# Designs tried in a protein design chat: VHH binders against F-box protein At1g48060. Part 8

Target 1, 365 residues: F-box protein At1g48060, of Arabidopsis thaliana (Mouse-ear cress) (q9lnf6)
Amino acid sequence: MKPQEEEEKNENMARKRSKSSSSLSIPLDIATDIFLRLPAKSVVRFSCVAKHWSSITTAPYFTNSFETRPNLLFFFKEADRFFVVTVPKPNRRPNESVSHTSSQILDSYQTPYPKHSCFTIKTESVHGLICFQRGTKPIVWNPTMRKFKPLRKPDKSWESLTVFLGYDPLERTHKVVAMPCDKASDECRILTLGSADQESWRTVKTNYKHHPSRGNRKNNYGPCRCINGVLYYLAEIDRHRLIGKFAFLGHSNVKNSLPMWVLEGEKKGEWSTYNFLPLSHYDRRLEFHFKLIGITNDGELIYVPNTVFKTFEVIYIDPIRKTFSLVKYEGVADKGFRQRNGLGEDKPLRGIQYSPNHVETLLSL
Below, E stands for the ipSAE of ESMFold2; O stands for the ipSAE of OpenDDE; V2 stands for 0.75 times the mean of E and O plus 0.25 times the DockQ between their complexes.

## First folded at step 1 (VHH)

Design d09 (framework vhh_6qgx_2; at its last look DockQ between E and O 0.03; V2 from the best seeds 0.00; counts 0 for: pae E 16.6 > 2, grease 24.8 > 24.2, placed apart)
Fold by OpenDDE, look of step 2:
Structure d09 (fold): chain B 365 residues (1-365), chain A 123 residues (1-123)
Amino acid sequence: as target 1 above (365 residues)
Amino acid sequence: QVQLVESGGGLVQAGGSLRLSCAASGYTFSDYAMAWFRRAPGKEREFVAAISGSGGYTFYTDSVKGRFTISRDHAKNTVSLQMNSLRPEDTAVYYCAAEEIYTYDFGSSYDYWGQGTRVTVSA
């Protein structure tokens, strides 16, 4: 068999390899549509695969359009590790007054615990971002992107301050708001995230000198809420507690009552307080094991365990519909979770902080 | 400044007993759970025992259950680990640690660690 036939076969194989796999470049619009339907984790992953995809996923039009369902986020530290877990809120079962269900976690990861950082939640999750405070310095966190952004002190002269996180729906920007809390002040500092001047605090004056509340040490739901671009917070004026426009779930030291503040009409800015009685089927023994951490967007009270050892259960109570739901989340704190994450089996999870109604954002900090 | 100072380590024969102590200073002792960890040669640090801030709850790794007892003295700001029926596999550097029970907006969320005390159990 003549040597010439082997050369032609090799050239034909080389020519067949040069068929430019027309990388069927997915049109930009189709790619965008696809990515908008993917989990945030997947989108982030894809953004790492190709530069052109990254350009899509980092574009403001995409990040602004990316919407996720509200979930329960919780996190805790173990030594030098920071654990973050996302669990879904189960669907309501309107026909059941009492339900016991099981659910899987949506996501779990660990990241190095920043040295000399305090991760006490100061703000709720606001459009996917959470703000912490260490001393006089705010830290913004994007759980989805697993990024932390320390901010500068708002004012060098401030010895004590509180930090709030808001979202401006018109500008589609996050704003960090800082106020002194050791003295009555009408000064506010505002930092707009994503701006070219992210390092500058804008000074805004309030109408009244007041002492913003830092909240209760035992409360995980924070002293501030952002509703439709408005920050509602507790403050004191002349030692009188003025309940600002903020709906907060307070721990009632009063046995058997749950005070709820409801914003009555966005226009009037009037707040009403409602005392809800425990449901008749509510086991008071649960009060020893569970704590209130907040309310879902759809009006369910969220109770989480005080101590997490082998199981993670959350109670959802709708005081209006008079429904009770116990949800066991599989894959949290169990043997498998602990093994996968290098956690001991005999130690309870400690220092768990919760962020209800957390949505994912792809915003780059 | 927060300090955790371990003591009580040493050489002991298998079946023997040791009592480790950790003196805590520089923070509110009752606001922190206290724990003992150990690191054996060539192994990772592992949890041994913990006691809640109030002292009402104790936790042990399975391998030390029934043999080790963790306790705390609020008057002295000390945590102790009574180790009985010691085994060669208990040989390690033992570390005292303090963990914040709950996160405070005013508190340091720092975990504090001692320098460790060496425990050697001979066969």
Scores: ipSAE 0.017, ipTM 0.295, lowest interface PAE 7.7, mean pLDDT 79
Fold by ESMFold2, look of step 2:
Structure d09 (fold): chain B 365 residues (1-365), chain A 123 residues (1-123)
Amino acid sequence: as target 1 above (365 residues)
Amino acid sequence: QVQLVESGGGLVQAGGSLRLSCAASGYTFSDYAMAWFRRAPGKEREFVAAISGSGGYTFYTDSVKGRFTISRDHAKNTVSLQMNSLRPEDTAVYYCAAEEIYTYDFGSSYDYWGQGTRVTVSA
């Protein structure tokens, strides 16, 4: 018997014995598939207490494949704490025209303010991230991972700016777009998150000198939306002309309708308009107590209460099918929530901000 | 700047009528839902009536339904509250309020308030 053949047989037997002694010999692809079906908070919990699971849940394939149903995020400040609550959008049955349901919140937490920061202006949620703006400093927030990432100013000479958040579906990266808002410009700054140069702003020239619309003074957002890697916003180029594309929701006192402009994807450069019935059509009393805050990716109008005191109810309306759904969310604003979080018992929650269409993401900032 | 000015308050006998008016300036009137609130001595402010931006829908608290009528005049930029069959319990300072229809800011019930007009209903 050759010494090489004897050594090879002994190595094969040793490998066989070592393999059979493992109590965690679950195929990696099966474990990954199981984790992709879990809620985000469960994935985070397992990553904190089981190190080999952390290698699975932090891998690019996993984080790019992890998906949750869009939900409604809201947040507010009380005293020195920042409170964040996520509620699910209810499932719709196709044949129901009116629905009253109760639902549990998905998650809630509180945290101190980000160090040295005070949030004043935000963008909408884009693939699980929100970009805040404090003066001329952008700050990116991942509510799922509870992480904030301040970004370097796009240009130290800018006294004011508007920031937008977009997502490039081909690169699978977020991009932050900054523009001066006090003077028309044909240049903007773009920063790609998660690249080797993620805090390096590059200059991109636009076809026209413009500046973003200032919008309603109270919210200071300006209307904008990111759709399939395209950022749509309203802009001003002269006294009476606006250039840009945007889906806009609002009230009109003319003809008792809600005008909405929708970009149809079939032919580039074409817009459709829809006029929908106001909230008062469905219930005359609701117009006083609820306000429109946005639209889901499925085309549903979202109305929230003007005041959140002891209950939290949200109305979802499909304006095409003319369906109405009211959902009472348990576990927020009630006595238990207030006691658990050290909040006052007999006053409304103040300063609540909402982000529709928020998905959970495990992306590391 | 948005300004709301109430008028038409006064002293009236129980069973009588009174018409309150609210003049609005400094904004596009149809952009706001309008409401009346009242505060009785020693009590919190309570909702009385509201009217949509278009004027097509009205809302009333139960205690005034059938007795009070809210209306708006887009040409005059005014909101009125016709109060009939008044009772001593209707004695209060009445406030006009406006809510911006196109805001997405939550946490504020009404954005602008008038200074109030006193209504006293004697037995």
Scores: ipSAE 0.000, ipTM 0.135, lowest interface PAE 16.6, mean pLDDT 68
Fold by ESMFold2-Fast, scan of step 1:
Structure d09 (fold): chain B 365 residues (1-365), chain A 123 residues (1-123)
Amino acid sequence: as target 1 above (365 residues)
Amino acid sequence: QVQLVESGGGLVQAGGSLRLSCAASGYTFSDYAMAWFRRAPGKEREFVAAISGSGGYTFYTDSVKGRFTISRDHAKNTVSLQMNSLRPEDTAVYYCAAEEIYTYDFGSSYDYWGQGTRVTVSA
């Protein structure tokens, strides 16, 4: 009976192979929906397997629709390599799937040429992109796609400048704003990211001569936020500190003028008088080991370690729900990580930087 | 299979001390956050103290802060709660709890629980 069993098995395998080949053909609309639900790394991997799948992941609709929930971005430089880590927010719901990737969130790559001797974030992460500068040259970075895009110098006559990154929700485009910071000026340069042949700096005049303020630290530029197409930043006019703002909404076709508003004073507010429990309430040592870096979109305070040696932990505090979570992440800074990456085991990580509320994007630079 | 076994409970006079111990088995002990919860007669379970898996960071509810000390011994796979200056209000069944290495919070979200050890503080 063995020859009959072999024939039945061979026929069944041939049918399975033929049916499997047919079942690999998925309609584009269904494939797009599936891809929008996958982690960014999985989408990138699938797009490398078949060119027809790459056509989905590079389509503007898919790229503009693909954004993950906000995470903490952590990066550092060791052994002439640039390491990027996306740190997922903890799962607080019993019925929500816990990501296996919490133990393997590390994504590491070397900085592309030109090499950046000191990588420093000057603005917040905006819709998956980060903008920084080297001298007077702005550079846009997509951590998910591992792409750096140096931009043309905004103005050849400016001795120093500050750049800000914003997002225009009406046009679904990123805008890079450059301002001189060595003298008061009413001129800004604005560049819309897109096709390389269409990227150019435009001159926009502000209502007031001003310059961006530095923060309370010598190497820190003042706070900057982009919310619903409006950029907010600290500025100085006549040696007084003010909050400057301007809107991106409807910006792209305006005749050489953007409304700029000087917000007189800060609302000395509810939060400046709100007494959050200090970290020392939980453990005295925490206030020496952790620092506040931001607030999540759902109102949690994020504290990160001042130094990362063998363990990487993040604190999330919800002041309304009165919850405290200390989350340990594996695959970062531990012995296994250091051994896999050829790093020494006797020193803390160097050049550590953080960006809260980072989302992943597949936007091509 | 994670197993937690509490010991050290008993009767003690107000102002006295007790040391509770929790023996852990079935996993790599250092990977888990450990906590003590208690349940007084007629009340819900409440958080008492917790200790992180790797860093030894400790957390206490306000009513026990300065009186209770949580610690762990990785060689013996035990977590301990040293209870000093005990009060009648500390009378409860004390439970040891363990959670995966990723989250420590006050929300009773711990994955593994012991059966409890009874502490009675007489006036």
Scores: ipSAE 0.011, ipTM 0.485, lowest interface PAE 9.4, mean pLDDT 68
ESMFold2 (binder alone), look of step 2: mean pLDDT 80; pTM 0.817

Design d10 (framework vhh_6qgx_2)
Fold by ESMFold2-Fast, scan of step 1:
Structure d10 (fold): chain B 365 residues (1-365), chain A 121 residues (1-121)
Amino acid sequence: as target 1 above (365 residues)
Amino acid sequence: QVQLVESGGGLVQAGGSLRLSCAASGFTLDYYAMAWFRRAPGKEREFVAAISSSGGSTFYTDSVKGRFTISRDHAKNTVSLQMNSLRPEDTAVYYCAAEDWGYTLYEYDYWGQGTRVTVSA
């Protein structure tokens, strides 16, 4: 049976057993279909109106079926407030540069961490959740729901660590992977996000003692990606840069051991076979004003300005087809944006962090 | 918008009980250490009780140990103070306060407006 039919049947049976009277005239299947087609913030708003609607939006079928198109998310902190901006990648012709107007979502709310000076995203957005860390404590964030979930330290003896967020498509759960980075180790900690019973760190051994790699700049995106239940990350063994992987096989197959796939060096193998055109091929100035932050799910490289002051422009490059597009997002960072959000006009936006493949999720943390 | 709102205060006779509640709007209490403070007429604000963000640790001033119990309900996004065996010296305005990441005694980021408790002799 289809998940939607199964979920509706289970809810109808529960309601019949409780003999509760319904005050709403909208059938459950129609309401569910409408809610699946609404923006996430509209769904959250409507779920606050009636307990009946909240029962739909919190049901596992609904949360697992809720989909949005991937967007570029960025956020920054000013004083005690988070500012979260989401912009779409517009459809356009190859090599076409466009101005995009008014599909941005801006959210602003009090930070739960007012004493923390800055936040750094270590991984891409993974099925709607973003993981960052405050010292050695991982924090999972749902920007759609405005929810933060701090996790216990993976290991009290680790003075420094790297955290990765992945998704297990078989169990439909997020996995948090933590590894020490102060010394070579074959030990990592994994936590399955979900029920309290699953939110304990377990030890998994890797095939090699290694260091997860860090970027030279703290504000650059991390060298990792989760694709189809496999987390890829950049690592080092004896000064050789390697790509490690963790496969998420579901609870029945998740033992205290994960297969590790190792690529001898990033300059050898697949990476060395691709001769991508440099940014200077398109315009000499671009290499000085833009930085790479990630890759879209359809294989385009995403470049953002080194400094966001009065305009916000994003460059999308398909390195295989060698196409270039510059998108200007109207109403971002300009005087109107700053005035509406109580921001000063005299300085660039500070401490901006980016997530290139963000989707909205209603998943409870 | 960060707002803490206390409720449950009132007039009670010595030896009676009251339950205070603190509700949050604009943020979740799950990630904050929470505390209750009180201010009696003509006195400075004093610490009463605190609970860690996980709920696993609680702290009390000596004058209320064994009489007051602090608890939290993550599902309701509330923190409560159960006050038993009340004394006239417990008469005060009671405030709840929220503190990031486990300061439980000295430093608090957000405060409620207070709820008044009067204990008659």
Scores: ipSAE 0.000, ipTM 0.088, lowest interface PAE 22.8, mean pLDDT 68

Design d11 (framework vhh_6qgx_2)
Fold by ESMFold2-Fast, scan of step 1:
Structure d11 (fold): chain B 365 residues (1-365), chain A 125 residues (1-125)
Amino acid sequence: as target 1 above (365 residues)
Amino acid sequence: QVQLVESGGGLVQAGGSLRLSCAASGRTFSSYAMAWFRRAPGKEREFVAAITWSGDSTFYTDSVKGRFTISRDHAKNTVSLQMNSLRPEDTAVYYCAADVEFGYSYYEPTEYDYWGQGTRVTVSA
């Protein structure tokens, strides 16, 4: 799409989203992605807020990709060296398990950060960039260019925060959003990546005091999605779960407040609409060997091994079509891989981090 | 990996000026916060000045405010400390230090993982 054409389309979408303060105007694919990351009770409650979300099970949104061919990226640190691996999601027939050998990309270089903790908290990959946290400081990473860019702290007084990374298609820039998470707050900081003169944290207020959902793990600051210049994230207020919304489109020209959507009462019979088969349906042993790391832009759930030792296998599940595929990536984690990369052969790979939807970018940091 | 090399130290009379330079090698220099520390004979390292990765913010210890100026040159991969109105009490070995970010404790040596070997400054009365 041409930049001007895309700007007009995205501006129209932003206007539609801001047209009604009580309307949940979320694309069905984003809603579906968010729903899959919520507990069943939350899914039922959200379906009561927006009638059009009831059509999720009939939508072909799981077949749509924001990028034409995103890859699964994973990385890990061994001593002072950084290992970055990208593997494609291969074409296969429904329920076909395959071995893949032909297009992995491996990169290896000295890490500029001696502390492993710099890599344990990260955003999803957004238009080729990933953002880490070192305490309260964001670090933007471009895996393709092998470059890291530490950003200034969003706020000196914040003891703990969560960071989101988004992309503004109108400005064609990445935006970093920071929110405090130790206490309920209505204050956010946002920074646009670019030349040093444009990189400054600005303050935006939310409609309500809230805090982003962190989940139960250090690597999980709650699920979020960014599409067409809008960031959607899970949050909590008084133990009620809700969805937060950040519009990057026209951000400088809109009201000082960000709209928040609160869960409303439950509706009978909604659970069956959003159910998908658990891993135990395919093989009861899989629940003990694999963990869910996310959803592809094509709408497939991605599961990776709990432990990577001699082999690397990935499970892709389409929850709507109820299809299962196990992909074995040849030449990953095996003896040859370890010997070529100076890795030990007697222990599992440790501290592996994953990004399900990674594309290349040549953006200078 | 970042390696730091200081230069520009020497002997100067009280009231004089010196410019210290720190040359950095490594892929992430433009992303590093940098600082100058000094160690007087028989004392521990103390904070002098710091500059953020962007160059937008500078910090100084009270005893050098208005006399010293820290700056960086991204093209040359250097950080400089311009020292004016020098006093005998400024006599020390000056070290440059670098890290990804100094947190809220930019004045503490423990915030920095990379250090130079130091350059000696002697201010005569």
Scores: ipSAE 0.000, ipTM 0.108, lowest interface PAE 21.2, mean pLDDT 67

Design d12 (framework vhh_6qgx_2)
Fold by ESMFold2-Fast, scan of step 1:
Structure d12 (fold): chain B 365 residues (1-365), chain A 122 residues (1-122)
Amino acid sequence: as target 1 above (365 residues)
Amino acid sequence: QVQLVESGGGLVQAGGSLRLSCAASGFTFEDYAMAWFRRAPGKEREFVAAISGSGGSTFYTDSVKGRFTISRDHAKNTVSLQMNSLRPEDTAVYYCATDLSPFYLDSQYDYWGQGTRVTVSA
């Protein structure tokens, strides 16, 4: 569904359920303070009822100030429907394993995108947005607002490409970066999300010809990370691995800086070590039942089950302190979960994709 | 303004140990990678060790791997280098560095301390 059509549908549902008086006059400062403390779905519902409230929730100050604590998001498709689940990290002591029973966010909505191939290549969640692609066309997704925005092709001549998503903290805008991935290139295309006049692809040259890493995107880490306005990504050339970076600067200017660090062409073991214990240190059987999907902003490794059937458990490991925590999320994948969502009870959940460090955003796409 | 101040250098006998510290200020310490470099008399500055902003990843030059350990303390805004089994060839001025990057990257470090001298006697 087109983003505008879906917005009208959501607005109509919110209006039907509202019991609030539209004649109530609330000072703008007080209303803004209240709305910043509401869950994102509640904000959307109220903004659809009163135009005065909508002006608050769409104001740049409000939108840029609205962030929840990072959660683990996972999603899957059944037919043409998305099922999106977010679960928080519970408070726990080092090496404590717990059952988490407090509220989780579950959403289910229709998507026009193909069932199996569309989501196998996606970015990490970046300030509430996720980018995936259909062929050579990037699609930006806002899970909180249930909106999808297809973008123009970055380059008509590129038969294969990799997409990165970053956030410019100075402009408070998302930027999409595209690179060809089947041959060494020094060309990138960059697009700033926003008004139509800002949403045009522009060309940026890198200092060296290189290939984006294909392996990284297969592990649900995404091919890159965006930290404080700098996009970092893995790349390969002739079996050498390198790290590239782009700095996002406040005037829609991307300062291209690609110091090439040839990790596997240098002396072995010089440039990358990870001081952590394998899962087998805690229990040998865990290596066959869990897979690594990413890292929290706190530096904890996140492991999820290879198969999600009747229970959902997540392992968090601090590789420096060598601490282990297993968290069971009650009410996820169990019989009650499946009955509430019209899912069958006889088979594991299929095609699950994960995004660590997800925050909610009310950004209009 | 980024400031890096090293301490802990001195004279030590071969086989001894020394701990270097670097106090960092003027930036959000835990978001950025920190590194140690050294310069022996009459030589170019060379990489020794690095640690990511989160502390989750460490990098070492082959000649110090297994002997040196880099660590960081976010509460104190310090990065430390524990040097064990010191050798005469470890004699150098040791520098703390950052480029305001969460990952250790090439020789692109723009912010340096003044250095602390380590002398290892045979």
Scores: ipSAE 0.000, ipTM 0.100, lowest interface PAE 21.6, mean pLDDT 68

